# Miniprotein binders against SET domain-containing protein 9 (SETD9), part 2

Target 1, 299 residues: SET domain-containing protein 9 (SETD9), of Homo sapiens (Human) (q8ne22)
Amino acid sequence: MPGRLLRGLWQRWRRYKYRFVPWIALNLSHNPRTLRYVPEESKDKVISDEDVLGTLLKVFQALFLNDFNKQSEILSMLPESVKSKYQDLLAVEHQGVKLLENRHQQQSTFKPEEILYKTLGFSVAQATSSLISAGKGVFVTKGLVPKGAVVSMYPGTVYQKYEPIFFQSIGNPFIFRCLDGVLIDGNDKGISKVVYRSCNGRDRLGPLKMSDSTWLTSEIHNPLAVGQYVNNCSNDRAANVCYQEFDVPAVFPIELKQYLPNIAYSYDKQSPLRCVVLVALRDINQGEELFSNYYTIVS

## First folded at step 6 (miniprotein)

Design EA2 (from EA1 with R36E)
Fold by ESMFold2-Fast, scan of step 6:
Structure EA2 (fold): chain B 299 residues (1-299), chain A 80 residues (1-80)
Amino acid sequence: as target 1 above (299 residues)
Amino acid sequence: SKVRVTIEGSDPEKVREIVDRAVEIAEELGGEVVIEIEGDKVYIVVEGLSEEDAKRLAEEIRKIAEELGVKVEVKIKPEK
């Protein structure tokens, strides 16, 4: 324990975190394009927290069941009240080798984007943006997104307003600023990527993952975790989605936390995990690119 | 083998560049990377490397540090 540099360093950071907030404020003053994050006439929330929670639980439950042959190992770590929800499936899994002769188990597993389609009636994915030199964008690849639907999530490491983000903020266009000053670093490269993975490794409970890290890879498990690639609206491209903040409630199922694409920079048991969803402002058709009406901080 | 890297410098852009390049090389070599940040000092630990790959990583990091004029301490330790 005393020889573990990483844990000692995290404890020291709690004393110095306030030192970097002025740097972020200074950068904002020098970047007028990023001073306005939300239109003054916009509401903080477009749909209820209950609607956000319901959507996330529906999608994550479907992903969990789709991967049940691997997820059954996680259930051994969980209380009987959780195991009992999957009792029938656990009985089948125990006898799985016997059933392979009678059923095609290989065809029970769908790709995450297909699960999203079966669950919400649409799918989204990142691709080359329709905007020249914008790099990546996010498109509706299948189905129809109805007005008010949760269409994406903004992944990344969550920083409280007083926490140090100095090196991560340099040249980083993927920092989202919440209304209360909480920041989310959705950059999938370099120092930001390693910080997220380090936090993910910190917060594991045996085989149980407490957050999704697959958004940092080519094999994405939560197909909603592409929000950082949604481009800002312009005069030629009207906004069709908006950002909405969501705090994960204490009653959130432990076995589904592995699909949350966010993790706190500092472990704080007393504060709920902040997430950010993107909500459709109108019906969005297959083939359309998503455009948001908010700005992200750029350092 | 385990590689422990301490990066310290007065120019945060150069410190960031060394961190990004070190992480890239470590991941290409199949290492597991963990990072901790304290003020203007960055600590990187890379695990799961062979002795040869650990020496390769240490050498590359030192070359980058020399190019950029940043202070770097690199230690290689056997695991377990």
Scores: ipSAE 0.345, ipTM 0.783, lowest interface PAE 3.2, mean pLDDT 79

Design EA20 (from EA1 with E27Y R36E)
Fold by ESMFold2-Fast, scan of step 6:
Order: C-alpha cells, then structure tokens, then sequence
Structure EA20 (fold): chain B 299 residues (1-299), chain A 80 residues (1-80)
C-alpha cells in the first residue's frame, strides 16, 4: 500500500507541475482596468492582419539575428527547411572562431530597445505614469511612432472561453477580455506569473522556447511586451492607441515563436494562439505616454 | 524539503493575496508549486527546496497570514 500511495502522489505532482486548474468563478466588477468599453462606431481592426504579422516578423527576425551566436545552437534542433534560411550565416560560423570574434569586436550585440528603434524607428518602455495613482505607464522613449504602427503587445497567459480562471482573476486589473470571450492574463506577479512560467516550461522543445517569458523579468527580450501597463484614456488624457486582436498563423516561423509574449493555458491543436497588439491612432512623439481607448472587463 | 500550507478563510481576496505571495516566494526559491482546493480550504505544496529555503518560505507565509489576520497551518516535510 505505501508504494501505491507514493506513486499516486508522484503522478499527481507531475500532472500539476505545468498547470493550475481553478474551479471557482468570481465576478470582478469594480476596477476600471477590468472594464471593457467598445464605442458604437469602433472598428475591431485598425490595420490588416498582414500588417501586424509583417511588423512582428520584422522585429523578431532582427532580435534573432542580433543574438545569432546563441540562436545557432537552436537551429541544430530544427528541420532542414528552417536551417536553410540561415545557411550562409551557419557556414561563416564553421569557417573559424577568429572571424566571429572579430565581428563581435566590431559589431557588438544591441539591447532589445535599440533593435526596436533600428527596426521600426521608435522605442517604447514602461516607467512611472503621468497619472496620479496609476503606477506604471508606457512611454515612447525614442523616435516617432507613425499612425497605424504596432507599438506594443499585451503579454500573458491565454485562456479560452471554456477554461476556468479563479485565483488569477481576484483583484487582477491586468486581464484583457477578447470579443470572443478569450482572456489574456498579463499580471507580472504572484500566481499569474507562476502559471505563465509553468506553461512556458511545458511547451519547450529541448532548448527551443515556444514563447517569451522575459516580460516577467527586468531584462526584457521583446521590447513590445509592455502592453498591460498602458493606461486607459480619461477626460483629461485622449487615447492615442487601441487594442487589436491577432491570431498567430500556422506558417509563423518556429524559431521566432520564442519572442511571442503569449502562451495558451491548455494545449489546443485546433485553435491558433491569440495575441493582442496596441496600434497607434495618430503620430506619437518621443516623450509621450500611451493611452488606450478600451477597457478590459472580467465578470 | 517539502512545504505544505493549509489556508482556511472566508475572505477570497485575503486568501488570494496569501496564495499569490506564497507562490511567488516559492518560485523565487526554485520550488515547484501545486495548488489544491477542497471545500473551503486551499492547500499549497512546494517541493524541491533546501531545508533552509523551506524554513524561510514557512516563516514568510506565517508572517503574511499574521499581517492579513488569516489562520494558516504550515508544515515542513523531508522529500523521499
């Protein structure tokens, strides 16, 4: 009997290691950050899915190439069709350590925020909000954001409409509600943080990560992954960005998935991964804070 | 070492705060976390901790519970 009890506890432990299954629903109706407001004249999509995809691929490819000395190891685990895209760079690596060391000395790796600036013409980062009692906000730290640009992504664990969420929803102002009932939990602390990290560990393919977890740390790899800190518009602060839902297509490059700041709570082969981007409603100048025209609601 | 926490409380917001803070500390110490709900009780089990880290986690959880006025039971067990 003792061996059977220990086996049962071990099997239960391994099952829970990567997943939390809340069973109790809670109504959260009083925090302004959980309220979702959609004006009658609103358009669900300001830019095309093609424009969103193009922007994300451009940024993520630049981040991948900036870190190529580490990423080349990941390529060894990927299909030949993926490796062939980087054949010339891999060939240079095999031609001698001296050449790569000289390149690193002449062209140092850039910080992610700098890569964003070189790629899109602007950078964004979180800082203390200009609003009283708002805590964090997101600012344009360098360059100019043109109207229609993807300026940020809403990171976090993605819950389908049928999936329970309980402890993560209590007092959590960082839950985004999609039109179809999908929820994204962008809270960077407590149980929400642990759930995201557990899912990230679950979905790894050896050294290959299938989502970005660095938005939970001080050393952010995807500089767009700050959307949960964008404050809602008010009578005194007009909106300059809006939320737009985006489904990651099946053709998305596997080696770039490590930069997606979203992960599904449950593995679902039938559904694409939901992401949410923030899109500029006007040109936004360096030093301006971002304000959204939508509120997320949890009931 | 293994840390087992039993939380009994009627205020779900205070229970949530204890769970959130305990889980965050446990993760930072390198522990693996399991949460179970049974009736009005919440159980947190943390494995993979050193004896020193298990004692630290237990003390921090007791401090949080005292701060919030919630009754908790915290036990430390050796791992097999």
Amino acid sequence: as target 1 above (299 residues)
Amino acid sequence: SKVRVTIEGSDPEKVREIVDRAVEIAYELGGEVVIEIEGDKVYIVVEGLSEEDAKRLAEEIRKIAEELGVKVEVKIKPEK
Scores: ipSAE 0.000, ipTM 0.278, lowest interface PAE 14.0, mean pLDDT 75

Design EA21 (from EA1 with E27W)
Fold by ESMFold2-Fast, scan of step 6:
Structure EA21 (fold): chain B 299 residues (1-299), chain A 80 residues (1-80)
Amino acid sequence: as target 1 above (299 residues)
Amino acid sequence: SKVRVTIEGSDPEKVREIVDRAVEIAWELGGEVVIRIEGDKVYIVVEGLSEEDAKRLAEEIRKIAEELGVKVEVKIKPEK
């Protein structure tokens, strides 16, 4: 049992652990990792992996069904175990084809942000930040975000710690660093954009996309894929979200992978795909901007 | 026709600017872009272009390289 002074120092040390913030460049003159103290009672994960998975499946399933006329063509190329899940809807589509009044061009019924609202009770979008000179930020545009909700995802190319990221890292503020050294490059411009699109083209299965590339465009299909634009908290702006790492399980439905805004840089990788979600630390009202601590909570 | 571009080291910020501008032009012309990064070298291949568009892209890339003072190698090959 330590003495009074040693106990005081040990209790203080127990309350804090060093963590990482996004690494943005090969700045040898500056610390490439900003270390922050995090309370010992904080958890590495604010919500369970099952809660993250459940939320993503709920949103992605709703997006898939909203676009079913187009998705039914893709289903024709998938295994019977996948097609059977949508048998009733496929029967309706096929029965309508020969009617005189049928329309051959029907797409999404609702915009993706409206599907997010109907599914989770809120919507989010990128806009000009409330912080002067911060550029983009992310706002709750509709509804109420309850504490513990998945609010957004950090899109981009996933690099293992042994994979080169030299040119992509230069002047790039959108590289997220995971605790295990995995990096996610969420930059929507330049070389980072080209790398993501190249990887997306590599991993396709015929007409089936294995990842979402629309976060690189003005017409975003997964409305959660705005996490790279969430600004860090400041003295005037308390954090209301935190980053949580998530590995996509092997059981993840193949037809829904097209909504995952992440792709591995390595070809033919057998390890699970790393994603990062942002989770609400409190209830967040419509009109509020999202702010993060840029660190993982530790327990 | 294919356009093959090789960019070597130099100033990394200038390399990024060449890549960004070259790729935007390639996409505007309807080309499919493949990029490979090996150490301090960047390889870009643009496919699906007509011979005329391939020549135009190559000329624009050379012009960008001259503006930025970066050495690039640009080759046009038929898609056989």
Scores: ipSAE 0.013, ipTM 0.509, lowest interface PAE 7.0, mean pLDDT 77

Design EA23 (from EA1 with V33I I35L)
Fold by ESMFold2-Fast, scan of step 6:
Structure EA23 (fold): chain B 299 residues (1-299), chain A 80 residues (1-80)
Amino acid sequence: as target 1 above (299 residues)
Amino acid sequence: SKVRVTIEGSDPEKVREIVDRAVEIAEELGGEIVLRIEGDKVYIVVEGLSEEDAKRLAEEIRKIAEELGVKVEVKIKPEK
């Protein structure tokens, strides 16, 4: 019937209109964090994708090993190619638990922030901002952040440019807009929080989680997942970090995906997951607060 | 018990307000929340509630919807 086709087209147009027209207008005034300007002569990346991937794998591998007693149960469900990477540790762990002290091997040895410090030479955490009216901010709590380091990740639900996000965008200062129109909703409250948890439950493979949801709680497992709390630069506070987009490659280890603080709104295993990292523009000392800008200039 | 909620309306800001308030009440009651958004409609499923908490959640959502002029459909499973 012709009326059915027209109705379908009007439903599509209506959804597009709600996503792009109203939320764009509202977000321009309510979500300055989604504004990102890149001059024509600029590049969108400060460090290579290989440097980003190397950093994430190094941190996530250290977190995995720190929690190995619990993770060894998950490995039993994964292919031999994954288990073989941990063969020596699996043999030692099983024998150690049985022969020595079972209880002593059931808990992580170090807190996530300490693992980050041991792995990258620094740690970061959210605290009350140095800005009078800003609420939360992100600080270097230990060590030195070298120029070019991945210092944080922007957590949240990833929306493709055609996907509706209107309700989540109203009064929400935590939506990040990528250059290609992909959005990341890093709000840890209300509708945004529940959407992320729903997607996390949808993608779970039994006991194996495909994304980190702990950034929504007080007990954060990936200590990098605080990027949404980084305040914007101002005339009084110069930027010391910048945003960089990163697509998770197909070769990313399945057992480490549980540490990725991002999840796709739509179920699409064939498309790479978009992440956003914050990269240091200079060396940042212990005690300094992180401030981001809307420019990504590589020249 | 399980509560299923469908929320729709012509005023997106009011729809968002009722969703946020419904989510807050559901979290306070310790329910496990699953949410899906399709255009201007929001679907919420809350699991792990007692029959009394499910009834309370449903009634609170209906009251908020009436105050805001938002259309909601609320169903409880199992039903009495």
Scores: ipSAE 0.103, ipTM 0.625, lowest interface PAE 5.3, mean pLDDT 78

Design EA24 (from EA0 with V35F)
Fold by ESMFold2-Fast, scan of step 6:
Structure EA24 (fold): chain B 299 residues (1-299), chain A 80 residues (1-80)
Amino acid sequence: as target 1 above (299 residues)
Amino acid sequence: SKVRVTIEGSDPEKVREIVDRAVEIAEELGGEVVFRVEGDKVYIVVEGLSEEDAKRLAEEIRKIAEELGVKVEVKIKPEK
């Protein structure tokens, strides 16, 4: 009997089945645990959905206003109910476009991380991790993060539990698993990047994009969209943030959806868009690196 | 020009390596990439490339596949 050959084929089959089996497990099981993404110590929700929404709207509104010269062109093509929210700014734009541009050039629009600082009292950014050979990490670059603050978002393509992700999952450490089996692929390279850009191009409302794709570039527009680079806690590095799932409500402002760093893999507008935020477990000082823990087992 | 790539292999990590490297090169060249997975095969279509860039992409993909021992079929077609 060729036992060594049969063992090699069985191990390959098992590896393929393991990567396929999460679909079956997530579809049928009430506990589709994976060791890498769902450790016992993390918490499902630390703050209310209303607090998450309030924070995102505050930041996205500030980003929108900071980029108003470009947004006003898009805004003119949106419904009157949206345009009327900005009528005073639109009136100024119509009266002195070139003078307004010259003033913006002289005063400089703020960088996204500076808008975050002005809005929440802190900023975060990716940099080389304090961990040897870990690559990227995320740091508090300015200000103080208070306990309970939303500090980051986990960007990427959102896959429902029935949707195929096999090839995107191979060798991909940036897939986040939600408790209900939804997956978010936050990898900024290769197949994962192409899939996200394809979905972003699919989902438009005329000239308005319905998601942020700039997290795939060096010029990030939503400074929160760095969550995939937050490293896991260890014995030497205690967790100071945790992941929290959030569903975008139907009443979310259309003009601000362009800052959401997530998009659904399938065209299904009946389901709310899943997002994931990182929430501070304690006050975090300027210069500290963020370290995450995942979901805890909750009853 | 349009580049159509069919990748077939028994080692999923090697297939993933070829796909990732192929799509990164395609995007560097300014191409629009679409991929599909059907069983053991991965199909990649790249659009919006010049004839020269399409040829460069095809040559790079074949070179990577040869290095990794994975079967690929690469076809270049004019865009209409």
Scores: ipSAE 0.032, ipTM 0.570, lowest interface PAE 6.1, mean pLDDT 77

Design EA25 (from EA1 with I37F)
Fold by ESMFold2-Fast, scan of step 6:
Structure EA25 (fold): chain B 299 residues (1-299), chain A 80 residues (1-80)
Amino acid sequence: as target 1 above (299 residues)
Amino acid sequence: SKVRVTIEGSDPEKVREIVDRAVEIAEELGGEVVIRFEGDKVYIVVEGLSEEDAKRLAEEIRKIAEELGVKVEVKIKPEK
């Protein structure tokens, strides 16, 4: 029995999607209008899934090749369909091992942030925010970020809509809520850190890891895995990046999964792994801090 | 040595605080931490500790529990 006005309100409500940040949820009873809604027909994505995939594969492939001495050992345990992609490099490594003597250290030719710069034309890193009360922020440390570039990823444990996250959510400002109700816990401390590491240990394929856990350490392998430290926009700081959800396709190379900074809380192979990327809304110069809009989707 | 902590029927906010503080101390001591949830129960297991560090962790957890007025079960077991 809703009147014509109430029917219109229900129809509008059914057409909206929302995003929120956990500290807003803690004050929802006092500030229910802090949630932002967008039309159901609006695009949730600024760039195509193919563009996101292309960028991630380009960066992860470069990281893999930079660390090829270690990765070649893992490749020996993988199917021929994977090894065949690297046959030329495996032949060079075999010859290189013969020429290299006396335990030369070859853990990485370049630092991960240098690889990011060489592949995308920029680097990003966490540092003290330009906002006095915000703690950490994320900055463009080198190069130029072009509009539409994937600038970072939101790391953490992925919880499906009905999975228990109650204890992890208390006082935790690093939980990202997806439009479909999936949550990502990007907290690098305490209970959240232990949960992620446990899931990472569960999902190994022998020596091959299925997700990146190094974002929990000082020795970060995927330099994009800093998205949880990106601060919200304000009147004084306009948004220059936005969040975009991305599902890892079944065709994603198994040897590159070790660079994905996300893992499912429950072992479920039927659903693709949810990731979240941050995409540049404009060109961003070296030295600029990243600011996101958690509340709205950009068409 | 292995330290096992069981928290049951506790306020979720106090559970979060005990877990976070226990994890911080365990990691400083070089221990490997695993956490499991079963309904209202939270299980924390810390492995890879010396007997001395296991005793220290257990006493610190008991102190935190007493501070917060929470009843917890803490047991030390030898690793085999």
Scores: ipSAE 0.240, ipTM 0.727, lowest interface PAE 4.2, mean pLDDT 79

Design EA27 (from EA1 with R16Y)
Fold by ESMFold2-Fast, scan of step 6:
Structure EA27 (fold): chain B 299 residues (1-299), chain A 80 residues (1-80)
Amino acid sequence: as target 1 above (299 residues)
Amino acid sequence: SKVRVTIEGSDPEKVYEIVDRAVEIAEELGGEVVIRIEGDKVYIVVEGLSEEDAKRLAEEIRKIAEELGVKVEVKIKPEK
């Protein structure tokens, strides 16, 4: 009878956490049955927050230094407390310009993907998915991704629990649902793109932007900001990455915030910015496509 | 002056086009743009515009909405 079917559905519902459920985002206030079950034995983090932070700082610092000619101009207009920590580098750059003034100084900065490779030992990028009808996917384009590495970030606008998200959730498979109810809208087009651009333009410290918007363009500055294009695992394609939530700590360097591909829809000064990283579940070789699992990793 | 725009429509593609073009014009005029979505309505608030630029923005938004056949409400409020 009906009770037996309901029991089967209840057991399936209680076993899984869904990180992408657009219909829940559509009607948060009118859907009292959007219960998420988290098994007590499950862990929500594959690596420590310290490991995530260390990786992001390493990559962002390398991107900052690779673009130092532009960043030094911005630094000159920032508070002394920020500028002073780059004093030695600024002095060397000014002296170098004077010495090379009569020489055609054309330094080719490295592409973001190359900086990622030099920093972490691998690069990733978008390409046409190996899955028919999936459109884009994300591939390891160079090097080897070791198990436990941060391989990508999920970009987009961060919505606090209970913030309305109707229009941007219509036909949008790129809304990531965090365990605490926070949502991240990683859609690179439509109304979602405009909302992110609006928030990005709102938050500044003088000439310095506090988030990265280039993931919305063809020329990405943060090469990790491709996580929304990672396809779901299937029977034919096992998961090799898993999503992990990360809160940006208060000690995060302000000059590096420009590389964070996330921004709060309504900035709550008391709450840290939520980010999401994708972490390797195994070693991933050059040429492999990334596939994610929306279920919580056990142990 | 502040420009407040309310868009109510069921076609997300047309709503996106209005919002995208409105934001582009507002940023070119040096305005600060805030977008808020509540239910099936989109609210755009642009601050920091001169009275002349606010009127220009409002007129351009109305023109775009008319081209796309979408109804919008555009209000200009003075900041003193």
Scores: ipSAE 0.012, ipTM 0.373, lowest interface PAE 9.0, mean pLDDT 76

Design EA28 (from EA1 with R16M D20E)
Fold by ESMFold2-Fast, scan of step 6:
Structure EA28 (fold): chain B 299 residues (1-299), chain A 80 residues (1-80)
Amino acid sequence: as target 1 above (299 residues)
Amino acid sequence: SKVRVTIEGSDPEKVMEIVERAVEIAEELGGEVVIRIEGDKVYIVVEGLSEEDAKRLAEEIRKIAEELGVKVEVKIKPEK
């Protein structure tokens, strides 16, 4: 009977209301997806794409140099001009470290969060949130974050607006919705984790990784890849970061793609990879938790 | 050997449970897992398994599916 069907749907909605809102919002229209509404002032980019790219290249080059001895197979695949660039950069860095007597090459001299501090003047990490029952949050663990700095990245599998996302959306609070309907699934567990690992394996070219998968583990290689754990602002906690969308340009160095914490669900050579960065709205001091002003309104 | 699994479900939480448990077993056996999701259907391919391990994985997946009351299709194929 219709009454029984309506009661069943309402009971299922009541039971899964908190989990079902993402599924209903993402799947009811199928294609095209309903676009995220944001206030006009929040559509503008806080910093230029050039500034985002410059920051990512600076951090990723430093991470690559820190692990240079592990990169031998990748280096063997690169043009001589690129190899020479890294050898020159490494020589400059080694002049700062005078006390290596032994012929043994160390595989890493610094932890990733130390490299981040050395390159940008601050470090961030996930920890238990200052908010009761919020679970994880992201904190400035060292240094000072200046206004306009890229402070984090939102990791995960990138879905185009025509791609259905059903099972991954159920009970998943880590789906970021871009203005154009592109979704990023930053959930570090369950089916979302398996999908990301599968895409990472698909796109691998021998020793050359096309994305970072370590954000799914306790041993994170890209210390910026914690953006999904940044909590939303509230009346008691003002926003100090905002989300900004960024498309990876075609000229992005192939050897540094291993640090990008995003991967496309479907292979598409013509479309740039979508990333999302978190940008500081003010100077943020050591010990402060990050809070975003991310809003999603369906219409 | 290669194991191909097709799951089509009306209960998404039960489908997700099958997927997670199947992947865990496949990885314990040393298999490489590829997953693709098309709407309400999940396709799992596991490669790099011995014939014995492929049969073991297929049996475990069918057992989990029976436990949860979900329909699955499991096929074992030679690689290449």
Scores: ipSAE 0.012, ipTM 0.572, lowest interface PAE 8.4, mean pLDDT 78

Design EA29 (from EA1 with R16W)
Fold by ESMFold2-Fast, scan of step 6:
Structure EA29 (fold): chain B 299 residues (1-299), chain A 80 residues (1-80)
Amino acid sequence: as target 1 above (299 residues)
Amino acid sequence: SKVRVTIEGSDPEKVWEIVDRAVEIAEELGGEVVIRIEGDKVYIVVEGLSEEDAKRLAEEIRKIAEELGVKVEVKIKPEK
């Protein structure tokens, strides 16, 4: 039939419209923050941008240092101002190599989720959701998540307002809508996966990647990059996290950009990279599934 | 069946159009798509297709490439 594209748009609209009414009723009963009128820009802001930045830098720096043998090669290609930050560690690394009689054995590195635990006091991972039809969900796998902690990031390709995303949007439940109209496509398959990999291959400085693509694989380097699998709250499952938008500042260390699980669709943009974090609304115990209140209210 | 596509071109806009259209067709046929872009070359691998769908995809990609005047190499491999 000639109406195949129109049929796809209609199916997407029907799902969106259906979920809107039940979701707003449930969100009002389970999240008191939606009962108060707040400017759109502050509705999803639970912690400061400085707190978000501090958390991301702490985690990414720990990941960088955990893989320092490999990262030291990348540092050789970076400016002296960057290398000087790691001068003492580079000296120790070179001395370590000289002291080894056998170069065949490498020291074991910690898994990314273990680094997250050592850094923030908890770890998270995707698994089968406690909801019968939801597929994947995200759980606190170790430790305790304190209220106000950054627990996850929403990975994916960032589309500015009016940039084309039509085909990627069909049957795709992993598109997050920001308040300013920016979209993040966190789908790990199909056209969306292809687009992210293409953008990731485009944006490189020699051996240094400017974004993390490992969230598309089974070997995730940034353990926070599971946010797209966090399910929406319902009458039976109260929200315990919320989404918060974050723009990567110009002062962000270039050597740590490889851990950012987001990339801009448009190569020519000089705008800061948009990221989205999930922030804990209460203390969350080991074994609990994360549920968000992020379903967009259209008005 | 597996379809392997290599696209070479000096016009990135035309190369990207071939990539987008090939991905749309592959996804519609239920194939799993992996793309690598390296300079002016694009490598597409599509897995999980029947022999008939693999041939159809290869034919459509060749037609698109001919339409746009871009050099492509398309190979079909049987599943092991």
Scores: ipSAE 0.000, ipTM 0.117, lowest interface PAE 17.9, mean pLDDT 73

Design EA3 (from EA1 with R36Y)
Fold by ESMFold2-Fast, scan of step 6:
Structure EA3 (fold): chain B 299 residues (1-299), chain A 80 residues (1-80)
Amino acid sequence: as target 1 above (299 residues)
Amino acid sequence: SKVRVTIEGSDPEKVREIVDRAVEIAEELGGEVVIYIEGDKVYIVVEGLSEEDAKRLAEEIRKIAEELGVKVEVKIKPEK
C-alpha cells in the first residue's frame, strides 16, 4: 500500500479511541441526525436479531454464489475451514470439470437488485424523492415488502462512543446516531468517502474485503445499502420503516463480510461491528417511497 | 507524484469545505487520499498522481483556499 502514512494515522486514532467528541456539545453540525431523541417508550427492535441475521445471510449468500467465478479465486487463497464449505463448487471451477460448458453468450450473471428480488421477493433503489426539496429518496422498485422485512441497511463508517468525528460531522446530513452513542457516517462524498475507503483498505485479508465499499459507487454490490437516503416521515408522509440496530456476531461467515456496508473507524477489533437496518412497519407496495420514523433534537 | 496540503488554524466550516472539495478533485484524478488531523492542523496527502495531475490538484486547492480566505501550504513531491 502506498500509504505507510495511513497505517500511522490508524495507530494514532487507537490512542484516542476513548476521547469525547466535542461537536456533540457544541452543535457544530447542521445535520438533524447528529442529535437523536428517542422516547423512553420507543421500541428499540421491531424484529429479533436472529431474523436480521437470517435475512442478511440469505441475501449475502445469494450474492456470493451469483459472483462465484470471482469468489472462487479468492477462496482458493483462504484457510481450508472456509474453502471446504465450497469444495464441490471449487472442484468444478479449478479442476476444469466445466471446460466443456460453453457460456459465451452474456446471459449468466444476475444484477444485484435481481438477486435481492429472487431472495426476498422485492427490490429497492434510490431515486428522486417525492418531496420537492429532499433530493434523493428510496423506493420499492419491484415486488412487495412484507411487514417485518429488512428492506435496507444504513451504510457507513462506524464510530464508537468516544472516537473523534469532528470534521466528518460538520455539515453532514448522513450521520446516524445510535442509542448507545455509536455513530454511523453514511455520507457518500468528500472526507467521509475517503475515511470509509481507507478503513476498507486497512481491513483486507489479501484479495478478500472485510466490508462493502461499492455503495460509494454507481455499481452497487449490496442492493440493501441505500438506507442513508431514506427520508424522515412528516404529516403528509407517514413512516413505513423503522431503524433497528444490529451487532454482527463473531460467528458471521468471513467470506460474506465483504457485503456488510459498515466498517469500524478504529483499528481496535474488541467491539462487535454495529450495523443499522431499516425494517418495514407495514406491507409496502411496488412504487412506494420509504419514510423513516425517528426524532432528532435540534439546537 | 504526491501532493501534500497543510491547513492551519481557521473557521472549521471553511476547512471542511476545502477538504471535501480537494478530496473530490483528487478522486476524480485517480489519486489515493490520506487525511491526517493533528490539533488545529489538517493534512491532506494525495498519492498515485501523474506530475501533471499533481500540479492541477495543487492549483485547484490553492484557488479554493483563496476563494474561502484560508491560508494553505501545498507541496508536490516525487513518490519514486
Scores: ipSAE 0.013, ipTM 0.489, lowest interface PAE 8.4, mean pLDDT 77

